# Miniprotein binders against Heme oxygenase 1, chloroplastic (HO1), part 28

Target 1, 212 residues: Heme oxygenase 1, chloroplastic (HO1), of Arabidopsis thaliana (Mouse-ear cress) (o48782)
Amino acid sequence: SKGFVEEMRFVAMRLHTKDQAKEGEKETKSIEERPVAKWEPTVEGYLRFLVDSKLVYDTLELIIQDSNFPTYAEFKNTGLERAEKLSTDLEWFKEQGYEIPEPTAPGKTYSQYLKELAEKDPQAFICHFYNIYFAHSAGGRMIGRKVAERILDNKELEFYKWDGELSQLLQNVREKLNKVAEEWTREEKNHCLEETEKSFKYSGEILRLILS
Key: E = the ipSAE of ESMFold2; O = the ipSAE of OpenDDE; V2 = 0.75 times the mean of E and O plus 0.25 times the DockQ between their complexes.

## First folded at step 19 (miniprotein)

Design sr2 (from sq1 with S18A; at its last look DockQ between E and O 0.70; V2 from the best seeds 0.72)
Fold by OpenDDE base, look of step 19:
Structure sr2 (fold): chain B 212 residues (1-212), chain A 98 residues (1-98)
Amino acid sequence: as target 1 above (212 residues)
Amino acid sequence: STDEIQRQLEKIREELEAALEDMAFVKLLLRELGDSEAARQVQRLIEQLEKLLEELERAIEQFKENGDPEILQKAQDLVKQAEDIMEKAEEILEDVMG
């Protein structure tokens, strides 16, 4: 039996671009599809991204750490946690003389949504958990490093470093996800998979702060 | 031993699956950033990786049935092809950020 993580991967692989989804549905060019012009990252925009990211990771990690729910208990101390690393990075920025911004609407909105899901919809919450950590370890790390090279004189942030071998940390989490999902109904699995698009929407709004 | 070869093949499979997952997330992040063209380019790379994974899965199945003394070499060749595809994905990201 193929594990549930394979199903999650297949959903991610099959999600089309918004343009391709709309080519099937002739609906109207909403203003939101402006191609992000040339990536002109700013330090201010990047700081907003880091602060909002920290709020999301703080929210996830506190929910999991404080939860007695069996599903969440398996995901304590995975080594993928980022809140402490982000705190270190933000302190470094402060030492460099940057003002640390308060969390913006994207971060606050996503943090609040995650809190609501954690209580009401564990399967949807796990979808967000998976997508947030795994997207960061992949494309988020690649993008963030290139941004840092451009605006931070090649400063390597702790946000992009893990204690241990990242491949093994990710594999351990995949195995835990597979195990937890073995107990789910097909409907619960489908509900988790259906939340993927929304997870990327929220993460994307935070990622775009780099370019603000 | 046959068991050791099988363990190595499963490890290679996991590595290719992880590569596919990484590329899927790269594609989705590019989509969210509004670069649909880059996302489409990465989607083509995903499709290439999927074919390599399918080839590996078929090779593993064939090995279980008949034993192929060259199975590890075939699997290593597939990994090398996957690495080349991953490098192309990094080039796409560099071009988008350039």
Scores: ipSAE 0.746, ipTM 0.876, lowest interface PAE 0.6, mean pLDDT 89
Fold by ESMFold2, look of step 19:
Structure sr2 (fold): chain B 212 residues (1-212), chain A 98 residues (1-98)
Amino acid sequence: as target 1 above (212 residues)
Amino acid sequence: STDEIQRQLEKIREELEAALEDMAFVKLLLRELGDSEAARQVQRLIEQLEKLLEELERAIEQFKENGDPEILQKAQDLVKQAEDIMEKAEEILEDVMG
C-alpha cells in the first residue's frame, strides 16, 4: 500500500524542468541554470568531496544515534550508515600517500543547516536524511563507479559497499518512514516535503567538489 | 496459490515504485550537475516507467477481481521493461560524466 513515501517520491518526480516551467510563462528567475562543468575529476577534488560528505554523514548519524526523540529513534542502525565506511576509505588514501584535506564550506554549511533542522524542524531534517541516503544509493553509486574507473584504477571504495542486500535495507527505511509519518499532521508532512529541492542543492554543492 | 500470487504481485509493485524513485533522484542529480538536457531525457524515461506502474496497478486490480494467474507473468514482463528503462537512465548519467 501507498504511504508518505509516495508523497516524497511524487515531489521529487514533479520538481519542474525547464520544459515544465515554460507551459504557462517564460522560465527565468525561478530556475537557476548552471553552466555544465568540464568533467575532469582529480584525486584531490574527490578527497574534498569525500571529506565534506563524511562531515554530512557524521552529522546525520550522530544526531540520530544520540537522540532520544522517538521519530529519530526509528532510523537508528539502518545499515545505510556511511561515516565509518568513509573513515576506512580516507585511511586507505592516507596509506597511498595522500594528504587528507580539512572540510570545506559546502560540507560545513550543510552540516550546520542539518543541526539547525534537527533541533527546530525534525520533519524537515528527515527529508534531508532520506534524500541523502537514497540519492547516494542511486546516482551516487553510478558516479562513484565512474570516478573509480577514471582516477582510482578501479579501486572499489567502502563508501559504495553495504552489509546485506541494499534493496532490502532501502525498503526497510521506506517502511519505517511510512510508519513514522502516520502520526504526523499535514503541516509536519509538508515541512518534510518542502525541503526536497534544497536537499539536492546542498548535495550538489558537495558533489561538484569532485571537479575542483 | 492465490495468496502467494498476491504477495508476489505486491513485491513487484514495490520494485517498480523503487525504480521510479531512483529515476527521480538520478534526474535531480543530473539537474544539479548542470546538464538540463540529460535531466529532460531522464524525465521522459520517468514518464515511461510511470505508465508501466499504472499498467501493473490495473493488472493487480484485475487479479483481485478474477484471480487470473497469468497476471503474474504479465507483471514479470513489466519488471523486465522497467529494467531496460533503468539501464538507459544509468547510461545517460555515465555519459554526462564522460
Scores: ipSAE 0.718, ipTM 0.853, lowest interface PAE 1.2, mean pLDDT 85
ESMFold2 (binder alone), look of step 19: mean pLDDT 86; pTM 0.829

Design sr3 (from sq1 with L29F; at its last look DockQ between E and O 0.55; V2 from the best seeds 0.00; counts 0 for: pae E 1.53 > 1.5)
Fold by OpenDDE base, look of step 19:
Structure sr3 (fold): chain B 212 residues (1-212), chain A 98 residues (1-98)
Amino acid sequence: as target 1 above (212 residues)
Amino acid sequence: STDEIQRQLEKIREELESALEDMAFVKLFLRELGDSEAARQVQRLIEQLEKLLEELERAIEQFKENGDPEILQKAQDLVKQAEDIMEKAEEILEDVMG
């Protein structure tokens, strides 16, 4: 039996572009899908991204750390945690003379939504957990490094460094996810998979802050 | 040994699966950033990599049944093709950020 992480990967691989999804559904041109113009990252935009990202990671890591729920207990101290690394990076920016912004609406909204899911909908919460950490280790790291090369004189941030071999850390979390999901019904699995698009929407709103 | 060959093949499978996952997330970020063209280009690469993974899985199954002595060479050839696909994905990201 192929593990549940393979199902999550298949969903991510098959998610169509918003333009392709709209070609099927006559949905109204909402103003929000302006193609992000030329990638002109700013330090101010990037700081907003880092602050909102930190709020999301703080929220995830506190929920998991404080939870007595057996499902969440398996995901304590994975080595993928980012809140402390982000704190170090933000302190570096402060030492460079930058003002650290307060969290913006995207970060606050996602943080609050994660708190609500953690209490009411563990399967949906695990979907967000997976997508946040794994998306960062992949595309998020690639994007963030290139942005840092352009605007931070090739400063390597701690946000993009892990204590240990990243491939092994990710594999350990995949194995835990597979094990936890073995106890889920097909309906619970499907519910987790259905939350994928929403997770990327929230993460995408935070990622766009780089270009703000 | 047959067991060692199987372990090596499973490791290669895990590496290809991880590459697919990474590319899926890259595609999704490009989508969320509004670069639908780049996202479609990455999606084509994902589909190519999926085919390579399916070929590897079939080769692993055939090896379990028949013990193909060239299985490791076949798997290494698939890995090389996967690396070429991943390099193209990096080029797409460079062009988008560029």
Scores: ipSAE 0.664, ipTM 0.833, lowest interface PAE 0.8, mean pLDDT 88
Fold by ESMFold2, look of step 19:
Structure sr3 (fold): chain B 212 residues (1-212), chain A 98 residues (1-98)
Amino acid sequence: as target 1 above (212 residues)
Amino acid sequence: STDEIQRQLEKIREELESALEDMAFVKLFLRELGDSEAARQVQRLIEQLEKLLEELERAIEQFKENGDPEILQKAQDLVKQAEDIMEKAEEILEDVMG
């Protein structure tokens, strides 16, 4: 049956039709123009993306393991965890002779924001948790494959591999999230949904590193 | 059996939901590239896929009511249409990436 996760998905899927078009027009009028970027990825830019992404997953996964908020405890050991997989990928890049960069402002900023949310605003934290794992990790497989084709000689990154069946791992987490949300008031659910745009803004800033 | 068909219908729904999540990330990426036309095309594909998911959810409710095994074939046809939509999204990415 349907649950709160369906509401979260619905909001996420419609953000760019309404707010993106309006913000795009306003952002086009910003001090610096935003021309269409040429899609010419480099391994160095991709490494910045992977490192900042790993910082975000490190942050989420540490919070989940060490949180004393009962809602977060149900999200331990989901099989969706990405920090260790990204560590393996970064070691592979190092073995290929690449320098592994330090985290940059997009990843650091999002990491700090997630830490603040985890303590002070659990419903907002859950919104970001959902969008990061379902849209930006599992949903990023198509982009990841295209990047690998262009700059990695089709190397399949561990970041896009899961231990077990991905569809089942995602379903298990949907069920847990739906159950947790059954305890929420309508106001708490709406507050969770309101963070969706910001989640996509932060993730977009990290994603843009691929083009850097 | 009825339970087996119900489980398979739920799996199909999960596949469509996962496809929508893939599409959302593709759209986000195209937005960050600044390719508004490509992002709009992917948004239209998202809308098509959402309609397929709505049709599937109605079919699942009909199956709960009447147990009609032909509902599974309808659901599998929806998966095939979703796969075609995903292929179009991949073509958009390929064109953008040149």
Scores: ipSAE 0.643, ipTM 0.808, lowest interface PAE 1.5, mean pLDDT 83
ESMFold2 (binder alone), look of step 19: mean pLDDT 85; pTM 0.825

Design sr4 (from sq1 with L29M; at its last fold request DockQ between E and O 0.53; V2 from the best seeds 0.72)
Fold by ESMFold2, fold request of step 21:
Structure sr4 (fold): chain B 212 residues (1-212), chain A 98 residues (1-98)
Amino acid sequence: as target 1 above (212 residues)
Amino acid sequence: STDEIQRQLEKIREELESALEDMAFVKLMLRELGDSEAARQVQRLIEQLEKLLEELERAIEQFKENGDPEILQKAQDLVKQAEDIMEKAEEILEDVMG
């Protein structure tokens, strides 16, 4: 599809893996690999992930809902909103007898960064907004299905359900992004695109909570 | 009809573009989970899917030139190949999770 969303996709497709980034570079010290424990999710780790995720979605959705800024107003009521779905899921866990943890550093840090970004650099904020929702609908759903199989007896959480046709909701957001970006300068577009790496770094720290 | 086939071809293009984006996100999530090998495997699948999108773009241009209704079948076959590639990417992610 024509427009700025094509640039967003291209950047994500071309970002290097960690080992690929080392190829062809001269460094005396290898890039330090972050150790990952064997994938053995626990309900406790998953709850930490859900709580920190909710804090991030609360942050995104409050910023959008309360904004009079025309660019942000275009992203009201996308149908992708997750905060209330997560609230329902956390109440379900509580009813099952689980203790709901407090937010942890990954979620709190990202929430604060998003608040600062939304005020100071709207195009950069939109990058994070887009990637958070779209990555959840892609890899996030796959992860959620597998976690549910392993530790939730295949319970499908509301976090992974949408009202209406998901593919259409996502396409509507792509069209809205193309529209708002028509008025962006090249520099503003670059501010958006350059945040892609950071958005996955922050989201990755929250994702790793599943194994915590 | 020609107009109906054109609309279907554009919808197929959107499907492949969405699949490429999804795979790029899966690659980046795998990288952040620390599995660079799995991320590289998905990157190779992204490259395969990108070739299918290029083939679809050429087919759409051919349809604009000649109106050949068989091009819709070619495009639908490309969707099936893209679905197979997406399934492989999903299996890679699920295997990482055990």
Scores: ipSAE 0.822, ipTM 0.904, lowest interface PAE 0.7, mean pLDDT 87
Fold by OpenDDE base, look of step 20:
Order: structure tokens, then C-alpha cells, then sequence
Structure sr4 (fold): chain B 212 residues (1-212), chain A 98 residues (1-98)
């Protein structure tokens, strides 16, 4: 039996671009692909991203740490936790003379939404948990490194470093997710999968702060 | 031993699946950043990785049937191809960022 993480992966792989979803309806007009504005990351935008990211990770990690839900207990101390690493990075920015911004609307909104999900909808919450950590370990790390190369003189942030072998840490979490989901109904699994688009929307709003 | 070979093949499968997952997230991140073209380019890389995974699965099945002594080499070659695809994803990100 293929584990639930494979189902989550398949959902992520099959999610279309917003433009492709619209193009399926409108055959006709060559919407002039607005030249994708060159990504011009700023340090200020990147700091907003890091602060809002920290708020999200603080929220996730606090929920998991304090939770008595058996589902969440399996995800304590995964080694994927980022809040402390982000705190270290933000302190480094402060030492460099940058003002650390307050959390913005995207981070606050997502943090609040995660709190609400954690109480009422564990399956949806786990979807967010998975997507946040795994997206960061993949594309988030890749993007973050490229941003650092451009605006931070190749500074390696702790946000992109893990204590241990990342592949193994991720695999351990996949195995835990598979085990937890073995007890889920098909409806619960589907509900978790359906939350994927929303997770990327919220994370995407935070990610766009880099370019603000 | 056959068991050890199977474990190694399983590990390689997990590596390819992880690469697929990574690319899926890269694609989705590019989508959220509004770069639909880059996301489409990454989608093509996903499709290439999917083919590699299918090839691996076929090779594993063939090994179970006939005990192909070259199975590990074939699997390792697939991993190298996957690595090359992952490098192309990095190039896409570089191009997007300028």
C-alpha cells in the first residue's frame, strides 16, 4: 500500500499554474505573457519574509509542542524546526545594522489560520505542516540560497541548515505521516489533500514578500 | 545478497521520489511567485523524473523476475540522470532571478 505521503506528492505534482487553470477555460486570446518581472529581491523584503516565516514556524512548533493530540505528538522534535534558526538569522541581521520589521499581514493571517486549523481540523493542519516544512527544504532552500547570493554576499543563513542529514530528517517525517494517515478515513485523507492549494496560497503570499 | 540489492534499490526509489517532491514544490513556489513560464519548465522536469522513476520500477520488477546482475548499475545511472534534471531546475531558478 503506497503511503499517504505519495498521495500528497501526487497532489503537489498535479497542481497546475493559476494561468493554466484559466487557460483551460479561455482557449483564445494569447494573454501576452507579461514578461515575468525580473525578481528583484530586496533585503527589506527578505527580512519581511523571514519575520513572517518565523511567525508561521513559531506557530506550528508551539502548536505541535503543546498539543495533546496524538496526531501532533508524532511530529515533535523532527529536526525540521525552523523557528530557532530563524531567530538566529534575524539576530545576525540586527547585528549587521538592519531593523527587524514586525510581522506583516501575510504572516499574521497564516499564523492565525494555522491556530484555527490545529483546534478544529487536524487533517488540514497536517497538510499545512507537510507543505510548509517540505516546500522549505526543497524550493525554499533553493530560492533562499539564490537570494542570499544576490543580496547577502553569499551569507549562509541558519534557516537553510539542518542539524543532521536533511534527507533522513525528511524521510523520518514522511514515515511518521504515513503511519498517522494509516488510521485516517478516505474522507479525512481527501480533506487533507484538498487543503494543499490553500497552503501554497498562504505560503506564497509570504514568499512574495522577498520581492516587495 | 538479493536482500541488500533490494534495499539499495528501495533507497534509490526513495531518492527519486524525493526529487519529484522537491520539483513539485519548486514548481508550486514559482507559480505562487507568478512565474508561470518557469513553473512550466519545472513541470517538464517533473515529467522527466516521472519517466526515470517508471524506468526504475520496471527495472526493479525485472530484477525480481530474473535477477539482473546489472540492476544496481542501471539504478545508479537513473540517479545520475535525476541529478542532472535537478541541476536544470537550479538553472531555471537562476534564470528567473536573473
Amino acid sequence: as target 1 above (212 residues)
Amino acid sequence: STDEIQRQLEKIREELESALEDMAFVKLMLRELGDSEAARQVQRLIEQLEKLLEELERAIEQFKENGDPEILQKAQDLVKQAEDIMEKAEEILEDVMG
Scores: ipSAE 0.737, ipTM 0.867, lowest interface PAE 0.6, mean pLDDT 89
ESMFold2, look of step 19: ipSAE 0.775; ipTM 0.874
ESMFold2 (binder alone), look of step 19: mean pLDDT 85; pTM 0.822
OpenDDE base, look of step 19: ipSAE 0.723; ipTM 0.864
ESMFold2, look of step 20: ipSAE 0.786; ipTM 0.888
ESMFold2 (binder alone), look of step 20: mean pLDDT 85; pTM 0.820
ESMFold2, fold request of step 21: ipSAE 0.806, 0.820; ipTM 0.889, 0.903
ESMFold2 (binder alone), fold request of step 21: mean pLDDT 85, 85, 85; pTM 0.817, 0.824, 0.824
OpenDDE base, fold request of step 21: ipSAE 0.736, 0.729, 0.729; ipTM 0.868, 0.865, 0.863

Design sr5 (from sq1 with F25Y; at its last look DockQ between E and O 0.64; V2 from the best seeds 0.65)
Fold by ESMFold2, look of step 19:
Structure sr5 (fold): chain B 212 residues (1-212), chain A 98 residues (1-98)
Amino acid sequence: as target 1 above (212 residues)
Amino acid sequence: STDEIQRQLEKIREELESALEDMAYVKLLLRELGDSEAARQVQRLIEQLEKLLEELERAIEQFKENGDPEILQKAQDLVKQAEDIMEKAEEILEDVMG
């Protein structure tokens, strides 16, 4: 709907269309020069991805649930929570005889960054919160289905299941973000928007674990 | 009734806005997987979808001015076109994953 969420969407769309060198990212060649090879997931790489993802969701969800900060309280119990679903999935892998790896640097680094943001820059934290859940609901489902077909004998993980109608859960969160942002100054809105690129960079480092 | 048509048009707008958001995230996913060409293909699909949303917004304004019930059918056709675009984006992502 109309409101601040429209600005969030616009920034995400623009980030993809303008790969110009930036002072903080003068190394434009990193993305364009990455190998363009077909990925070949393994269960071990996927487990690293799931474990690091769980660390990030644990962090987001604990911060929101334990917070007395009124803005964060609006985002309690959205129905999008993933940490418990991932815990169920990891127990299933353990029951199948797989070793569950320890978290690795991508998940640890992002988790720590999120903790710092939650205390010092709430609008930036909300940017990451939103993008993490919404990116998972979009590309994450497609990845999950394909990984299941290729290496899990079509097992559908709980990580890709929601209680209720996903489209409605997402729309509820959009409306809550629009509502809380009505109280934000232009500068606070900009703090939220400015973190969009970082949120995708950090999430991407975790995603690439599938190929590790 | 005009109120019912207005509610349906708003839900259609929400559907197209959600599709744009999803497409932006698929593009970012493809870039993080290192497939810049696939990401550029999805960017072209995003541009097509943006035009559909602009077209829908004009149709909604026309409905507010004249109450023409045929505008609902136009909006539903735009949703069908958006679904086709999303399907193409999904195929691009699946092809990258082999």
Scores: ipSAE 0.680, ipTM 0.841, lowest interface PAE 1.4, mean pLDDT 85
Fold by OpenDDE base, look of step 19:
Structure sr5 (fold): chain B 212 residues (1-212), chain A 98 residues (1-98)
Amino acid sequence: as target 1 above (212 residues)
Amino acid sequence: STDEIQRQLEKIREELESALEDMAYVKLLLRELGDSEAARQVQRLIEQLEKLLEELERAIEQFKENGDPEILQKAQDLVKQAEDIMEKAEEILEDVMG
């Protein structure tokens, strides 16, 4: 029996580009798909991204840490936690003389949505939890390092460092998710999978702050 | 031993599955950033990796049935092809961020 993580992977691999999804539905040219012009990251935009990211990670990590819900208890102290690392990075920026912005609407909206899901919809919450950490460890790390090389004189941030072997930390979380999902109904599994697109939408809105 | 070979093959499978997941997230992030072309390029690479994974899975099953003595070499060749695909994905990211 292929584990639930494989189902999550298949959903992520099969999510079409918004353009391909719309090619099947009518050409409503909604203005929103402006191709992001040349990636011109700013330090101010990147700081907004880091602050909003920290708010999301603080929200996830507090929910998991404070929860007595059996499903969430398996995901305590995974070694993937980022809130403390982000706090260290933001303090470094402050020491460099940058003003640290307050959280913006994308971060606040996603943080609030995660709080609501954590109480009402554990399967959907776990979808977001998984995708946030795994997206960061993959493409988020690659993008963030390239941005830092361009605007921070190759400063390596703590946000992109883990205490331990990252591949093993990720594998441990995959195994935990597989185990937790063994007890889920097919409907609960499907509901978790259906939240994947929303998770990427919310994360994408925060990632776009780099270019603001 | 047959058991050791099987463990090595499963490890290679897990590595390829992890690479597929990483590429899927890269694709999705590129999509959310509005670079649909780069996302499509990465999707083509995902499809290539999926084929390699399917070939590996078939080879593992054939090994269980017939004990193919060249199975490790075949698996290593697939890993090398996967590494070449991952390098192309990094090049796409460099071009997008460049």
Scores: ipSAE 0.621, ipTM 0.814, lowest interface PAE 0.8, mean pLDDT 88
ESMFold2 (binder alone), look of step 19: mean pLDDT 85; pTM 0.827

Design sr6 (from sq1 with L28F; at its last look DockQ between E and O 0.52; V2 from the best seeds 0.00; counts 0 for: pae E 2.0 > 1.5)
Fold by ESMFold2, look of step 19:
Structure sr6 (fold): chain B 212 residues (1-212), chain A 98 residues (1-98)
Amino acid sequence: as target 1 above (212 residues)
Amino acid sequence: STDEIQRQLEKIREELESALEDMAFVKFLLRELGDSEAARQVQRLIEQLEKLLEELERAIEQFKENGDPEILQKAQDLVKQAEDIMEKAEEILEDVMG
């Protein structure tokens, strides 16, 4: 039978459906085709992306690690943790002679928001937790491979490596979320789902740093 | 046995649901890269995959009603079709990234 993760999938798909409808109407009204994005990553932009991403993962993983709250404790040691992997990658960039930038507004803003959610609205925090890790495992990997080909001499960063089978790690997290959500009221589930669009927006702001 | 086939059908459903979730994130990434046309192409692939999931759900209902073991083969064929759809979505994203 279906669990709460199915509802999260449904909301994400319907938000994308609304965006597609808006794009379709725009295309119908537009005389000219929309320009295709110019995909030209730079090492500087990628470093900004990695540093801001690390700040977000530091935030998520510290909150989970330090928590005695039963809901958050279920998400310790998932195998999806990224902060140490990113630390290793940033040290590698230092060894190549790059200066590591300071965090920028997209990462700092999201980190602060996540800290506030974790204390005041645990269901909303879990929404962001889930979407951040799952988006990285899907499209994030594909972007990482292409960036490596274009600007890193095919170096595969630790950020895109997992110990064990990734599909199984992801499934374990889905099962934990389904079990945790069984204790939630309908209202608490709705609060979780309502954060889906914001999680995409915040993650998108960090992702765009690659091209900055 | 009937219980074993039911367990396999549930696993297959999870595989299709996971594929749908992955495709939603691929569409999101294409929009963040500024390619609305590519995102529209992935949206149509999502709609194809949704039809496969609906067909699987009907097959699971039929198995609960009649225990027909051929339903498992139908479900496995649906997984193969879903894999083809996912490959197309990944190709679209790869082309955008150049």
Scores: ipSAE 0.544, ipTM 0.757, lowest interface PAE 2.0, mean pLDDT 84
Fold by OpenDDE base, look of step 19:
Structure sr6 (fold): chain B 212 residues (1-212), chain A 98 residues (1-98)
Amino acid sequence: as target 1 above (212 residues)
Amino acid sequence: STDEIQRQLEKIREELESALEDMAFVKFLLRELGDSEAARQVQRLIEQLEKLLEELERAIEQFKENGDPEILQKAQDLVKQAEDIMEKAEEILEDVMG
């Protein structure tokens, strides 16, 4: 039996671009999908991204650490945790003379949504957990390096460094996810998969802060 | 040994699956940043990599049934093709971020 992580990966791979989804649905040209102009990251925008990201990771890691729920207990101390690394990076920015912004609406909204899901909908919460950590470890680190090259004089942030071999850390989490999902019904699995689009939306709103 | 070959094949499978996952999230990030064309290009690469994974899975099953002595070479050839696909994905990302 193929593990549930394969199903999550397949959903992520098959999600259409917003433009492709709209080509199928004849509906209304909402103004929102302005092609993001040329990637012109700013330090201010990137700091907003880091602060909102930290809020999301703080929320995830606190929920998992404090939970007595068996499903969440399997995901304590995975080595993928980012909140402490982000704290170190933000302190570095402060030492460089930057003002650290307060969390913005995207970060606050996502943090609050994750808290609500953690209590009411464990399967949906696990969807967000997977997508957040794995998106960062993949394309997120590549974007971060390019941003650092452009605006930070090639400063390597702790946000993009792991204690250990990242491939092994990710594999360990995949195995735990597969194990936890073995006990889920098909309906619970489907519910987790259906949450992927929302996870991408919330993460995308935070990611776009880099360009603000 | 047959067992050692099987372990090596499973490791290669895991590597290809991890590559697919990485590409899925690259596609996601490109989409959310509003570069639909780059996302479509990455989607084409995902489809190519999926075919390679399917070929590997078929080869693994055939090896279990028949013990194909060339299975490791076939798997290594698939890995090389996957690496070429991943390199193209990195080039797309660099072009978008350049």
Scores: ipSAE 0.690, ipTM 0.850, lowest interface PAE 0.7, mean pLDDT 89
ESMFold2 (binder alone), look of step 19: mean pLDDT 86; pTM 0.827

